VH-VL binders against Stress-response A/B barrel domain-containing protein DABB1 (DABB1). Designs and how they scored, part 5

Target 1, 210 residues: Stress-response A/B barrel domain-containing protein DABB1 (DABB1), of Arabidopsis thaliana (Mouse-ear cress) (q9syd8)
Amino acid sequence: MSSIVEHVVLFKLNDDDVDSGKINSMVNGINELVNLDQVLHLYCGSIHRLITTTASDFTHVLHSRYRSKEDLNAYAIHPDHVRVVKESESIREDIMAVDWIAEQAPEALAPPLGSIGKITLLKLKENVMEEAKLEIMEVMKEKFEGIDQITVGENFSPGRSKDFSIGSISYFRDLGEIEAVDDQMKLQNDKIRDYVDDTIVVEFNVPSSS

## First folded at step 1 (VH-VL)

Design o10 (framework fv_reozalimab_arm2)
Fold by ESMFold2-Fast, scan of step 1:
Structure o10 (fold): chain C 210 residues (1-210), chain A 122 residues (1-122), chain B 110 residues (1-110)
Amino acid sequence: as target 1 above (210 residues)
Amino acid sequence: QVQLVQSGAEVKKPGSSVKVSCKASGGTFSSYTISWVRQAPGQGLEWMGGIIPILGIANYAQKFQGRVTITADKSTSTAYMELSSLRSEDTAVYYCARLKGYSYGRDYFDYWGQGTTVTVSS
Amino acid sequence: QSVLTQPPSASGTPGQRVTISCSGSSSNIGSNTVNWYQQLPGTAPKLLIYSNNQRPSGVPDRFSGSKSGTSASLAISGLQSEDEADYYCAAWDDSLSGVVFGGGIKLTVL
């Protein structure tokens, strides 16, 4: 597979009913969608770490992968997906989504069990030129030794992204690997600082079983 | 009865953006897709995209991805279409239309707005 | 260029029967229903036929639709001067995941 579509959704969830278990029902319902024919990979779970200058304290993340934009669209309008979205409206205080094309697919479409996912979303300053966006994405694509896989791209679904225009997702074998690259990531962030208006960084754990 | 009422005509310069509104009255706003369809002078109809307000899901035609943003405000029953990086080729009448049955191949536009003329001129 | 193919123009005289064609492919008309829209000069389009052959309230029974394979047609019996308009066919396209239109036909009543 030469290219794939990456889909990232961040949720701010609040369950006002003490007896409902609505958050668990939503998360389980979303994870069942991995069985749809259009889906190459899908995982939904709680956010382990969130760094943002926005007012929204996102609580949960969805990461999924598709062969094409057409498959992402087929997933989006699928009755099973529409049902889960509709049933969860009451507990969703905030939501955003960023979609991009990864020109080179990772060797393994499903990230390793027990790995840690890291998502970086960038909102660029108003006057950033197209040439500068390409340079930013090249900086972000750098694969340090501890990174199992990484993809980076420009968002193609602007209606849902709160003006965040560049997305990246990387997977690390464990927490020690993330810590090992912290200094390199800080230098990477310094290189693009002058172009960036806002950043969201999310870390989450991939379960060790199932 | 259902009515879709659009904002007034716009004259814009190349490189700018335009945001057109579509206010729905009567019927159910949130459960139907509000789509945007444009028509250049003397030309045919072209679907740009749509949004289902209750689901928060927007879908765009491939030609307009990256330039069009469709949003909805359920509290005012108003849908919006914003088109950026305007070119002279974007001169057209822009219609909002309610699409019944969006998620399947039995979809049709049952009500249309009156249209908004957008002229892109230097 | 439009995805669905319609002739660019047609003409008739009052009282005639006129048929307007619309041709597509397996991903649109072949798999999904066809709808027809009438656009009078200077106005927004209006729904004329939906779900291949259904008329909304207020559309005269002299308008009828049909679909066969990857093609559809709109028939207008007893043509009247007020029918002078542009007519568009439309359908959902599975490959594009969106609505596609025919190029439209300008019907002139002589």
Scores: ipSAE 0.000, ipTM 0.406, lowest interface PAE 19.2, mean pLDDT 85

Design o3 (framework fv_reozalimab_arm2)
Fold by ESMFold2-Fast, scan of step 1:
Structure o3 (fold): chain C 210 residues (1-210), chain A 124 residues (1-124), chain B 110 residues (1-110)
Amino acid sequence: as target 1 above (210 residues)
Amino acid sequence: QVQLVQSGAEVKKPGSSVKVSCKASGGTFSSYAISWVRQAPGQGLEWMGGIIPIFGTANYAQKFQGRVTITADKSTSTAYMELSSLRSEDTAVYYCAREGYYDSSGYLDAFDIWGQGTTVTVSS
Amino acid sequence: QSVLTQPPSASGTPGQRVTISCSGSSSNIGSNTVNWYQQLPGTAPKLLIYSNNQRPSGVPDRFSGSKSGTSASLAISGLQSEDEADYYCAAWDDSLSGVVFGGGIKLTVL
């Protein structure tokens, strides 16, 4: 495939003793959806590290991939997905979602086992022009040596994104690879600083077995 | 951007049936749920049922069970609502509406795109 | 009668803040998200708020929604003459396995 659709959801789930079984049921139920015909990749799990100044204290993340917006929507309205969503309503304190088109699909649609995922969401300042958005995305697409794969795009689901309009997901083989690119990421952030109003960064671990 | 275009007004006799069409244009049809909502003159909105074309599943409001049939033809991107055993109280504007997509970020089960409406008058 | 309860009417003057309520039960608003629709005279309804408090593209930020327990509220700040319309709340009802609407509120802008 030349392009794919990326779907990212951040959840703030109730961390209550009475809700712990429901959290596990939600996560397990979502992860079973990877077997649907529309889904190229799907993983749901806990957030390892969250950096944000204004957003909710999100606890869990979902990352999934689809051939097209049509397949994403078919997944979304699938009875199995709808059931998990309805059954988890009571434990969801806050949610946001960002969806984008990755113009070039990664070589492997499933990230490496045991890798670390890193999601960056940008809220742009008022009056950032379309031309500047393209420049921002080009900067963010830079694939440093430590990055196994990366996609970047403009969010096409604005009603659920809390005004965050650019999304990126990258996978690193291990924590050491993330550390190795820290300086390069800092320089990348400096290049776009004048356009950005807020940033959310999420890191999570991909299990060693699936 | 998707638009829903409905068939024209109908005048029917009591005891007959009516079949209203709703054609989607400009985007994807099959993977969105399509619902039918009616509104009698001067009254509120009433949900009749919906269908998810890609799965072929239809669900009906209890009040209309046995009288309403909702179908979809993926090849023409058209949804249909057929209401039988018409009574004068079935006189209403009938709307088709697309349900937004659902995901784990919550529910987008709202009717985000509406047809222009089809007036059905039941009179003798 | 509608399944969700809304006041039959509300009014305000330009620039004021108006709030309208929607009351349900555990099987609908208590368990599911609430959507709001605006219907101008002679037109099809338009989605105004979805998922309790989210605005579709093109809906001004002066419209906001909230939900608490089995009730929901629509707030309109900086009221404009073009806001004169009927407003409907809606939610899925688990017991009925279907969408239920409020009776609608006629908002008059004086």
Scores: ipSAE 0.029, ipTM 0.571, lowest interface PAE 5.5, mean pLDDT 86

Design o4 (framework fv_reozalimab_arm2)
Fold by ESMFold2-Fast, scan of step 1:
Structure o4 (fold): chain C 210 residues (1-210), chain A 124 residues (1-124), chain B 110 residues (1-110)
Amino acid sequence: as target 1 above (210 residues)
Amino acid sequence: QVQLVQSGAEVKKPGSSVKVSCKASGGTFSSYAISWVRQAPGQGLEWMGGIIPIFGTANYAQKFQGRVTITADKSTSTAYMELSSLRSEDTAVYYCARDTYEYVTGSYTYFDYWGQGTTVTVSS
Amino acid sequence: QSVLTQPPSASGTPGQRVTISCSGSSSNIGSNTVNWYQQLPGTAPKLLIYSNNQRPSGVPDRFSGSKSGTSASLAISGLQSEDEADYYCAAWDDSLSGYVFGGGIKLTVL
């Protein structure tokens, strides 16, 4: 049993030259970073569905996994990562990131091809105590039928999180599995509603090939 | 407003070690990195290294590798720089500075607030 | 040896526009943004310009920065006596994996 570091980035990308290829260049460049030794898993792509009350209209998502915080930092400062970031600066209108430690690594570090990823980020109300945060995370860790894998944790990188302090990511076989758990997810949200100030929910498709 | 307050002046013998502290106030310590920069009398600025408290990682300039250790205590919002095997050439003013390191983009940035400096004199 | 090259000294008269140069290489200025620091006698350095041409709150607009290729410059318009100080350029160096400073320039206001 080992832990891993989860890294989630949400981007709001805009390219005034529609179809110029700049967005595709950024996405492809980021996805090539999966080949770095520090990276256990990395995928960047478009957001299929976004639910938020106050956050930016994010367009793209990055999910990556690392053995340790040290490996996440090594990825961040890697020349190949820095180059992709510099080349995409002009099209990035907004960005946020949430990082957490998953105390139990998923059985498979790379999610199944063709699966659907679902990210939930929570901004807690002021004065929520540590005991309540642990309770919230325990509620969110509940693995319903149809969930292939799930991790939940408290954000350890506050500088880019827009005050979102709890993150989770789950993977489902397909959209039908996500729809099948909608009622359970609503009940889960009801259990933590009194502690939550804002929520971001992102769904995205994992490619079926390459 | 953000303020970095350093420990007082030190006089050390060659071969000894010195540990300088830098206490941050008026901002969120964990959202930033802390760098250490020194300046010998009448000379220019020289970066020694820095620490990113969130990641618990420190990185060092090659010249100081093996002699410098930079640490941070998040509970007291204090960063430390320890320099060992002191030589007369290590006589300098040592500054801590808040480093606006951007980890998501991997960008190395700039020092927006500086401590007042700590004079370390190495003399036999 | 400073990694970034600056002249060791410069002088100007009140009201003059002075330009302070900084020369680097592809691994530092050519690949990264340049920052400028002002050090008044007996004081800690102060951030003057960041990210090539941005001013922190409280720095007057008579200070400006620019970058072209592997070189950068700091321009001070309407030079004042209180501008007499040492000025340092700085940037991250990819090959050294560290911040590097210019040797510093002593600006004298005559």
Scores: ipSAE 0.277, ipTM 0.656, lowest interface PAE 3.1, mean pLDDT 88

Design o8 (framework fv_reozalimab_arm2)
Fold by ESMFold2-Fast, scan of step 1:
Structure o8 (fold): chain C 210 residues (1-210), chain A 122 residues (1-122), chain B 110 residues (1-110)
Amino acid sequence: as target 1 above (210 residues)
Amino acid sequence: QVQLVQSGAEVKKPGSSVKVSCKASGGTFSSYAISWVRQAPGQGLEWMGGIIPIFGTANYAQKFQGRVTITADKSTSTAYMELSSLRSEDTAVYYCARGRYYSSGKYLFDYWGQGTTVTVSS
Amino acid sequence: QSVLTQPPSASGTPGQRVTISCSGSSSNIGSNTVNWYQQLPGTAPKLLIYSNNQRPSGVPDRFSGSKSGTSASLAISGLQSEDEADYYCAAWDDSLSGYVFGGGIKLTVL
């Protein structure tokens, strides 16, 4: 498979005592959707680290993968997905979604168990050119030592993305590998900062026992 | 307010090169792409490439890669397009156009220069 | 020869509605927004429609755009003599990493 569709959703959920059972039901319900025929990979869980200048204080993340936009749409309208969405409506304070095409699919569609996922979403300034967007994405595709996999692309679902137009997801073998590339990531960010209006960075843990 | 003014017509021999200029005024030069689009007599529009002065980075259409060089001088707000190894089929009107990124994440050419006629004949 | 396909010519009478088509593929119109440019005789092109269906300031509301799948259309309502021009569709092409134009259509007002 040369290309896949990446789907990222960030949720702001009520995390007080009243909503804890509903949060668990939502997370478990979403994770059960990995068994649908259209889904190549799916994981939903808590955000470990969130860095943003202006966005909501998101609490949970969903990352999933599909063969095509058609499969993503089939997942979206699937009765099991619709049920989970309806049942979780009362606990969702905020939500956003970003979808992109990864032209080079990772060798393994399921990230390593015990790895750390890192999502970077960029909101570009209005004066940034198409050629500049391509250069930004090339900068973001850099696979430093310690990165197990990385994909980057332009969002094709603008209605839910809060104007964030570029998405990236990478997986690191462990926390030490993320820390080891911090300086390279800062240099990478410096190359694109003049074109970026806002950034959201999310880190989350992939369970070691599935 | 924004205006792109191009250099005058050129007549060149096959195998030579031509360098066309495009001076921008009335806006922020450095943050917008300047692209070059040509039109052969009686034919349609063809994108050649563009430059983003703030990056200093140029991108070229595959057909022109190796023959075209696009540069920008931020101090004079002027972009240049140089086309080498000229052939008779390079006879065309060459336009510069300002590229703009808009809120939907795509871009357009919102202002165009008046065009420069380049004739390649022996 | 052009990457986006347009009919070479169209005609209409004053007051009529005319539709101009543009056909592409998944790597251009199917993945990216469509822009339309108007070129009056002897002049540089002018932006007429951007982002599939948006008008720049100064473009009359008689001009409208639409996109479906890998095709796009420009509609001109209440056709006027000053609308006689060449019209080009255009879009970014992901596979070519470049901006591509349709072959252009010559619109004649009878």
Scores: ipSAE 0.000, ipTM 0.424, lowest interface PAE 17.7, mean pLDDT 84

Design r2 (framework fv_rocatinlimab)
Fold by ESMFold2-Fast, scan of step 1:
Structure r2 (fold): chain C 210 residues (1-210), chain A 123 residues (1-123), chain B 107 residues (1-107)
Amino acid sequence: as target 1 above (210 residues)
Amino acid sequence: QITLKESGPTLVKPKQTLTLTCTFSGFSLSTSGVGVGWIRQPPGKALEWLAVIYWDDDKLYSPSLKSRLTITKDTSKNQVVLTMTNMDPVDTATYYCAHSEYDILTGYPFDYWGQGTLVTVSS
Amino acid sequence: EIVLTQSPGTLSLSPGERATLSCRASQSVSSSYLAWYQQKPGQAPRLLIYGASSRATGIPDRFSGSGSGTDFTLTISRLEPEDFAVYYCQQYDSSYTFGGGTKVEIK
């Protein structure tokens, strides 16, 4: 199967009342970019749950998909994208991005409507060898019964990743399915714990209509 | 955290081959999206890009100098080596190596630079 | 190859004044693939702006980039003494090319 590029951005946006109109404008502006020719899938929205070992306090997430790095670059330089970036600069207190190649694309490029997305980002210890990184990614790729789709890969955009080097995104049909795999996820975390310095886990709701 | 340092001969005779080594820390050329480039600057003149090598061993060269340039990497040593053949006095310049990384919004800028090494070509 | 032409070659200004530096490309450059560098004598270049308008980490707000297509501008809103330097634009859309530089010097 063909590979795809996964693009994840986490934003800390000003969350006081005077900025709410700008936040809505930014989120809506980003979501309109799904109509660009280069974009296979794109969704931006609020974070439902953030679990992290860092002091991060991100409020919003973007997940998008592209056929290739060239298409991701074409999206990045697109005038509509550049406009949204410029107009939203004043409300972005913090931002990070992680990008990876999913060697096998999910069958459905658009995640199921009404599903829950879960993003896991790992900052590895300095001494982790390439062989161990591959093993970590294989552990993370494990598809438990409740997972609709999952991709995992090594970050290729180190400038904005805050040293997080492995990304994963999975989609679950509902919150109950995420809760049902909690014990399995704990065992998964135990298998890789000795290699990991920091973790960021984000859960967000995919609207029933997008 | 990211640092780069150029090393090699400071004096080269005409028609000889120049070999420069860039030794870096704070990143790995095994990391997807990362590259290291070479840029030179003759005294009092503008910057001129020479070559870049990426994590996947993909290489790009300045079209005007391509026949004279070879760029290689040793990922395990954190080194990138530039070789330039048939040196001429006009090749006298400060040679820089620089980190280049894929940024999803902006592509591949050169964001961290070594201090540069002056190479003088004279008989 | 894309050729970048910077103008003026030298810009003589006083501290506190606004500096506007131009970079013109021989072919259209994506607005996201143009960078600006500052270079002081005896030092390596320092990245200021990338993607035509994004400030690099640690770069003061007085530096801003704008433009698209073939016309790009670096603006320094209020010159500080440490801003007197040579500035280079660079495209990285098709390989890498640098402009000839603009020297910003004290009047």
Scores: ipSAE 0.006, ipTM 0.452, lowest interface PAE 9.5, mean pLDDT 86

Design r4 (framework fv_rocatinlimab)
Fold by ESMFold2-Fast, scan of step 1:
Structure r4 (fold): chain C 210 residues (1-210), chain A 124 residues (1-124), chain B 107 residues (1-107)
Amino acid sequence: as target 1 above (210 residues)
Amino acid sequence: QITLKESGPTLVKPKQTLTLTCTFSGFSLSTSGVGVGWIRQPPGKALEWLAVIYWDDDKLYSPSLKSRLTITKDTSKNQVVLTMTNMDPVDTATYYCAHRGEYYDSSGYPLDYWGQGTLVTVSS
Amino acid sequence: EIVLTQSPGTLSLSPGERATLSCRASQSVSSSYLAWYQQKPGQAPRLLIYGASSRATGIPDRFSGSGSGTDFTLTISRLEPEDFAVYYCQQYGDSYTFGGGTKVEIK
């Protein structure tokens, strides 16, 4: 596959109930959507680590993949998806979504079981030109040893992104691989720091079994 | 283009039942995620939500008015009907119907297209 | 039942000034389901902002929304003559409750 559409949603779920049933129902309902014809990959779960310069305290993440924007739209309006969204309205305190085109699809569309996902979202300063955006994305695409897969792109869904315009997702074999590349990632981030107004970084665990 | 138009009596006597019809075009209530709501506004006062009906026939009502309200849809006619019982002069208002947008990217759209409104006067 | 309280009730300003309108909820409201509407005399309301901060199609950049929890704000950075109107906040998740409105009028 030459290119795919990446879809990332960050949720701030507020459930002060003793019963965690509402959050579990939402997460389980979303994960069942992986069985839809339009979906190449989909996972929803809790955020393990959140680093942000914003005020948002996101608790859960959704990452999904599609062949095209048309397939993403078909998923979005699908009755099963719509039902899950409607049933979870009361527990969603905040939500944002970022979508991009990954020009080169990863070899495996479903990341390895037990891997660690890392999402980086950038809010750029208002004076950033198109040329600089391409430079930023090239810096972010750097695939260090230890990174199983990585995609980067410019957000094409501005209405849901809270002005975050660049998205990236990478998967690592395990936590040790993330730690091994941490210094290299910091050096890469320094190359683009003058263009960036805000950053959101989330890490999450891909379950080792179904 | 999405359009909605309210129709019904312009004058209702106290204690009677009001029936309003919203006729729409440019969308279908069989489409997943869509809904149609009813909102009213007494002269010089704030907007007040009354009811909404969704594509799956799920219905929500204003808690304070729930005992007086019924919302139904006729998908084949592209119509949504609101009935309100036991009308009182304080129910005099402009009544609007509005499109509830589709859920997209795990979020919903509010009332994005509105009818022109129909003034209903309740007097003896 | 969630109650939305808008303040001030009336805001008197001149063209070119910044308008800041507040909407306070009686209990926490998902920012994903907070909207702002503009209504001019004799007209139906117009959606401005949804999801607390996202501008609806065709809405000028001078309009912006912010907030979370119980406190939400609509800002008009530089009032134009056509912006003098009544503004309503609304939560639209599990109910569709409107605030009491804020009238922005010419000084």
Scores: ipSAE 0.015, ipTM 0.595, lowest interface PAE 6.1, mean pLDDT 87

Design r7 (framework fv_rocatinlimab)
Fold by ESMFold2-Fast, scan of step 1:
Structure r7 (fold): chain C 210 residues (1-210), chain A 121 residues (1-121), chain B 107 residues (1-107)
Amino acid sequence: as target 1 above (210 residues)
Amino acid sequence: QITLKESGPTLVKPKQTLTLTCTFSGFSLSTSGVGVGWIRQPPGKALEWLAVIYWDDDKLYSPSLKSRLTITKDTSKNQVVLTMTNMDPVDTATYYCAHIDTAMVEYFDYWGQGTLVTVSS
Amino acid sequence: EIVLTQSPGTLSLSPGERATLSCRASQSVSSSYLAWYQQKPGQAPRLLIYGASSRATGIPDRFSGSGSGTDFTLTISRLEPEDFAVYYCQQYDSSLTFGGGTKVEIK
């Protein structure tokens, strides 16, 4: 598979809801959607670490993968997906979504069990030109030694992204792998700092069993 | 049932600012994925998209008109407001507001009746 | 910006005939992100088709959509008197744009 569509959703869920188990119902309902024919990979769960200057205090994340924009749309309009969205309305205080095309798909479409997912979303300064956006994405695509799970792209769903226009996702075996590449990530951040108005970084744990 | 209704002035002088309000019922702009858009149609001409606002206050504008447009919402009042500056006779059109139901697709399933705005001196 | 070109501009037909309306995009559009609308004089547009081929709720079976890439088609298999109207295509793959419309008028 040469290219895939990445879909990231960040949720701020209301933990004070009077209906016990609504968060669990939403998360479980979303995770069941992995069985739809259109879905290559899907996981929804709690955020372990959130770094942001101005964005909402997001609590949960969804990451899913599709063969094409057609499959993403088929998922979006699927009755099972629409049901989960409608049933969880009362607990969703805030939501954002970023979608991009990964021109080169990772060799494994399902991330390793027990790994740590890391999502980086960038809001660019006004007047950043297309050439500069391509350079930013090339910096973000620089692979870490031993890591083969990274995709980067420009958001194609601007109405849902709170002006965040570049997305990236990578998976690490464990916290030690993240620590091993911390210096390289800092260098990447320094290279693009002058173009960036805001950044959201999300870390989440992939369960050890499916 | 979902209903939307446009309101605002029917006559605007050149160089003035147009403010239109969309009042709706049957849905909430606090619902994840829901949006409301504005579309216009000059007499005898094609539909032209202007702006969309989503439940999370994210906004999308027509690139050619972006500098003249502001879209806002008041979720508690079930209203979306469009402001367009520096009106010109070529902006004479029927202005529609319309509903977006599905989180990741921007087609308009329910439309208001439209309001004709005439720009003349 | 993606430009949608609809053809023909006007289609003159009689009730009972088949109508075939074309919408051509200046760039490839995912079929998931194309819609068709019907508009009668003095009325707001009405959604007919979304995702290139999915009928909206309440839309009769005589309406069908097809196509992918740059070429999309709306077909009305057997025109009813109420089908004489202007039809617009819309893409939502990159920003939002409408086609110029095709008027289906009675011969």
Scores: ipSAE 0.006, ipTM 0.535, lowest interface PAE 9.2, mean pLDDT 85

Design z2 (framework fv_zilovertamab)
Fold by ESMFold2-Fast, scan of step 1:
Structure z2 (fold): chain C 210 residues (1-210), chain A 121 residues (1-121), chain B 107 residues (1-107)
Amino acid sequence: as target 1 above (210 residues)
Amino acid sequence: QVQLQESGPGLVKPSQTLSLTCTVSGYTFTDYYIHWVRQAPGQGLEWMGSINPSGGSTSYNQKFKDRLTISKDTSKNQVVLTMTNMDPVDTATYYCAREWDYGSGEYLDYWGHGTLVTVSS
Amino acid sequence: DIVMTQTPLSLPVTPGEPASISCRASQSVSSYLAWYQQKPGQAPRLLIYDASNRATGIPPRFSGSGYGTDFTLTINNIESEDAAYYFCQQYDNLPLTFGEGTKVEIK
């Protein structure tokens, strides 16, 4: 497969005791959507680590993959998806979504069990031109030893992204691999620092059994 | 909780321009399309048009296209309906209503309480 | 424009009876059909979407069925609080169109 659509959603869910059943129902309901014909991969779960200077205190993440924008739309309007979204409206305090096209699909569309996902979202400064955006994305696409897979792209859903315009997702085999590339990642971040107004970094664990 | 509230003049003279504002709260303004629907006294519901508050794209019932403009002000969480050349036949209760997000179809899950607009001299 | 025709326009019912309202589209709307309830002096309230899915908070006595051009809203064991106007709406194509409405009156 040459290209895929990446879909990332960050949720701020109510942490009240009376809402714990609703949170579990939402997460389970979303994860069951992986069985829809349009979905290549889907996982929803809690955020392990969140780094941001200005964004909401997000609690949960959804990452899913589709063959095309048409398949993403078909998933979005699917009755099973609509039902989960309607039933969970009362517990969502905040939400954002970033969607991009990964021009080169990863060889394995489902990340390895027990791996760690890392999402990076960038809000660019006002005067960053199109050529600079392409350069930023090329910097972010570098696949270091220890990264199982990585995709990067420009957001095509501006109404839901809180002005975050570049998204990236990478999967690491384990925590040791993330630690091994920390210095390389810091250098990568320094290269783009002058263009970036805000960054959201999310880490989450892929369960060892699903 | 989700709330939509219409506001504007209750009386409009024939040939004047109507301006109604829909103010929303309790959700992210840019995530949901807003529709305008009117109901003449003792009659059924008539769809007028809609706006995507994210990009500002609009759709209009062709019956109103030459007179109707729907616009938004994201800083105020407001959608504005403007209709020119009002006629007594335009007397109706005007509702704004929210369409569910993600292209789930144009059914309307929350409605404002409506505002009665009477067109008379 | 797709024309939506409701039958009956007036439906007197006794509490505990089942009530059925029909909605017919002038052309196929697939399953893209919603039902709304409107009480006097109030805004419409969503009951059913996608022909048969009950909206959140709507009692299980309300159900919808149909596909294409013929749709039915059924209220099993009708209660006095169900006295209202009921409207169908298609969203297969623009402009969005509504049926004329059915007035359900409790005897």
Scores: ipSAE 0.000, ipTM 0.431, lowest interface PAE 15.1, mean pLDDT 86

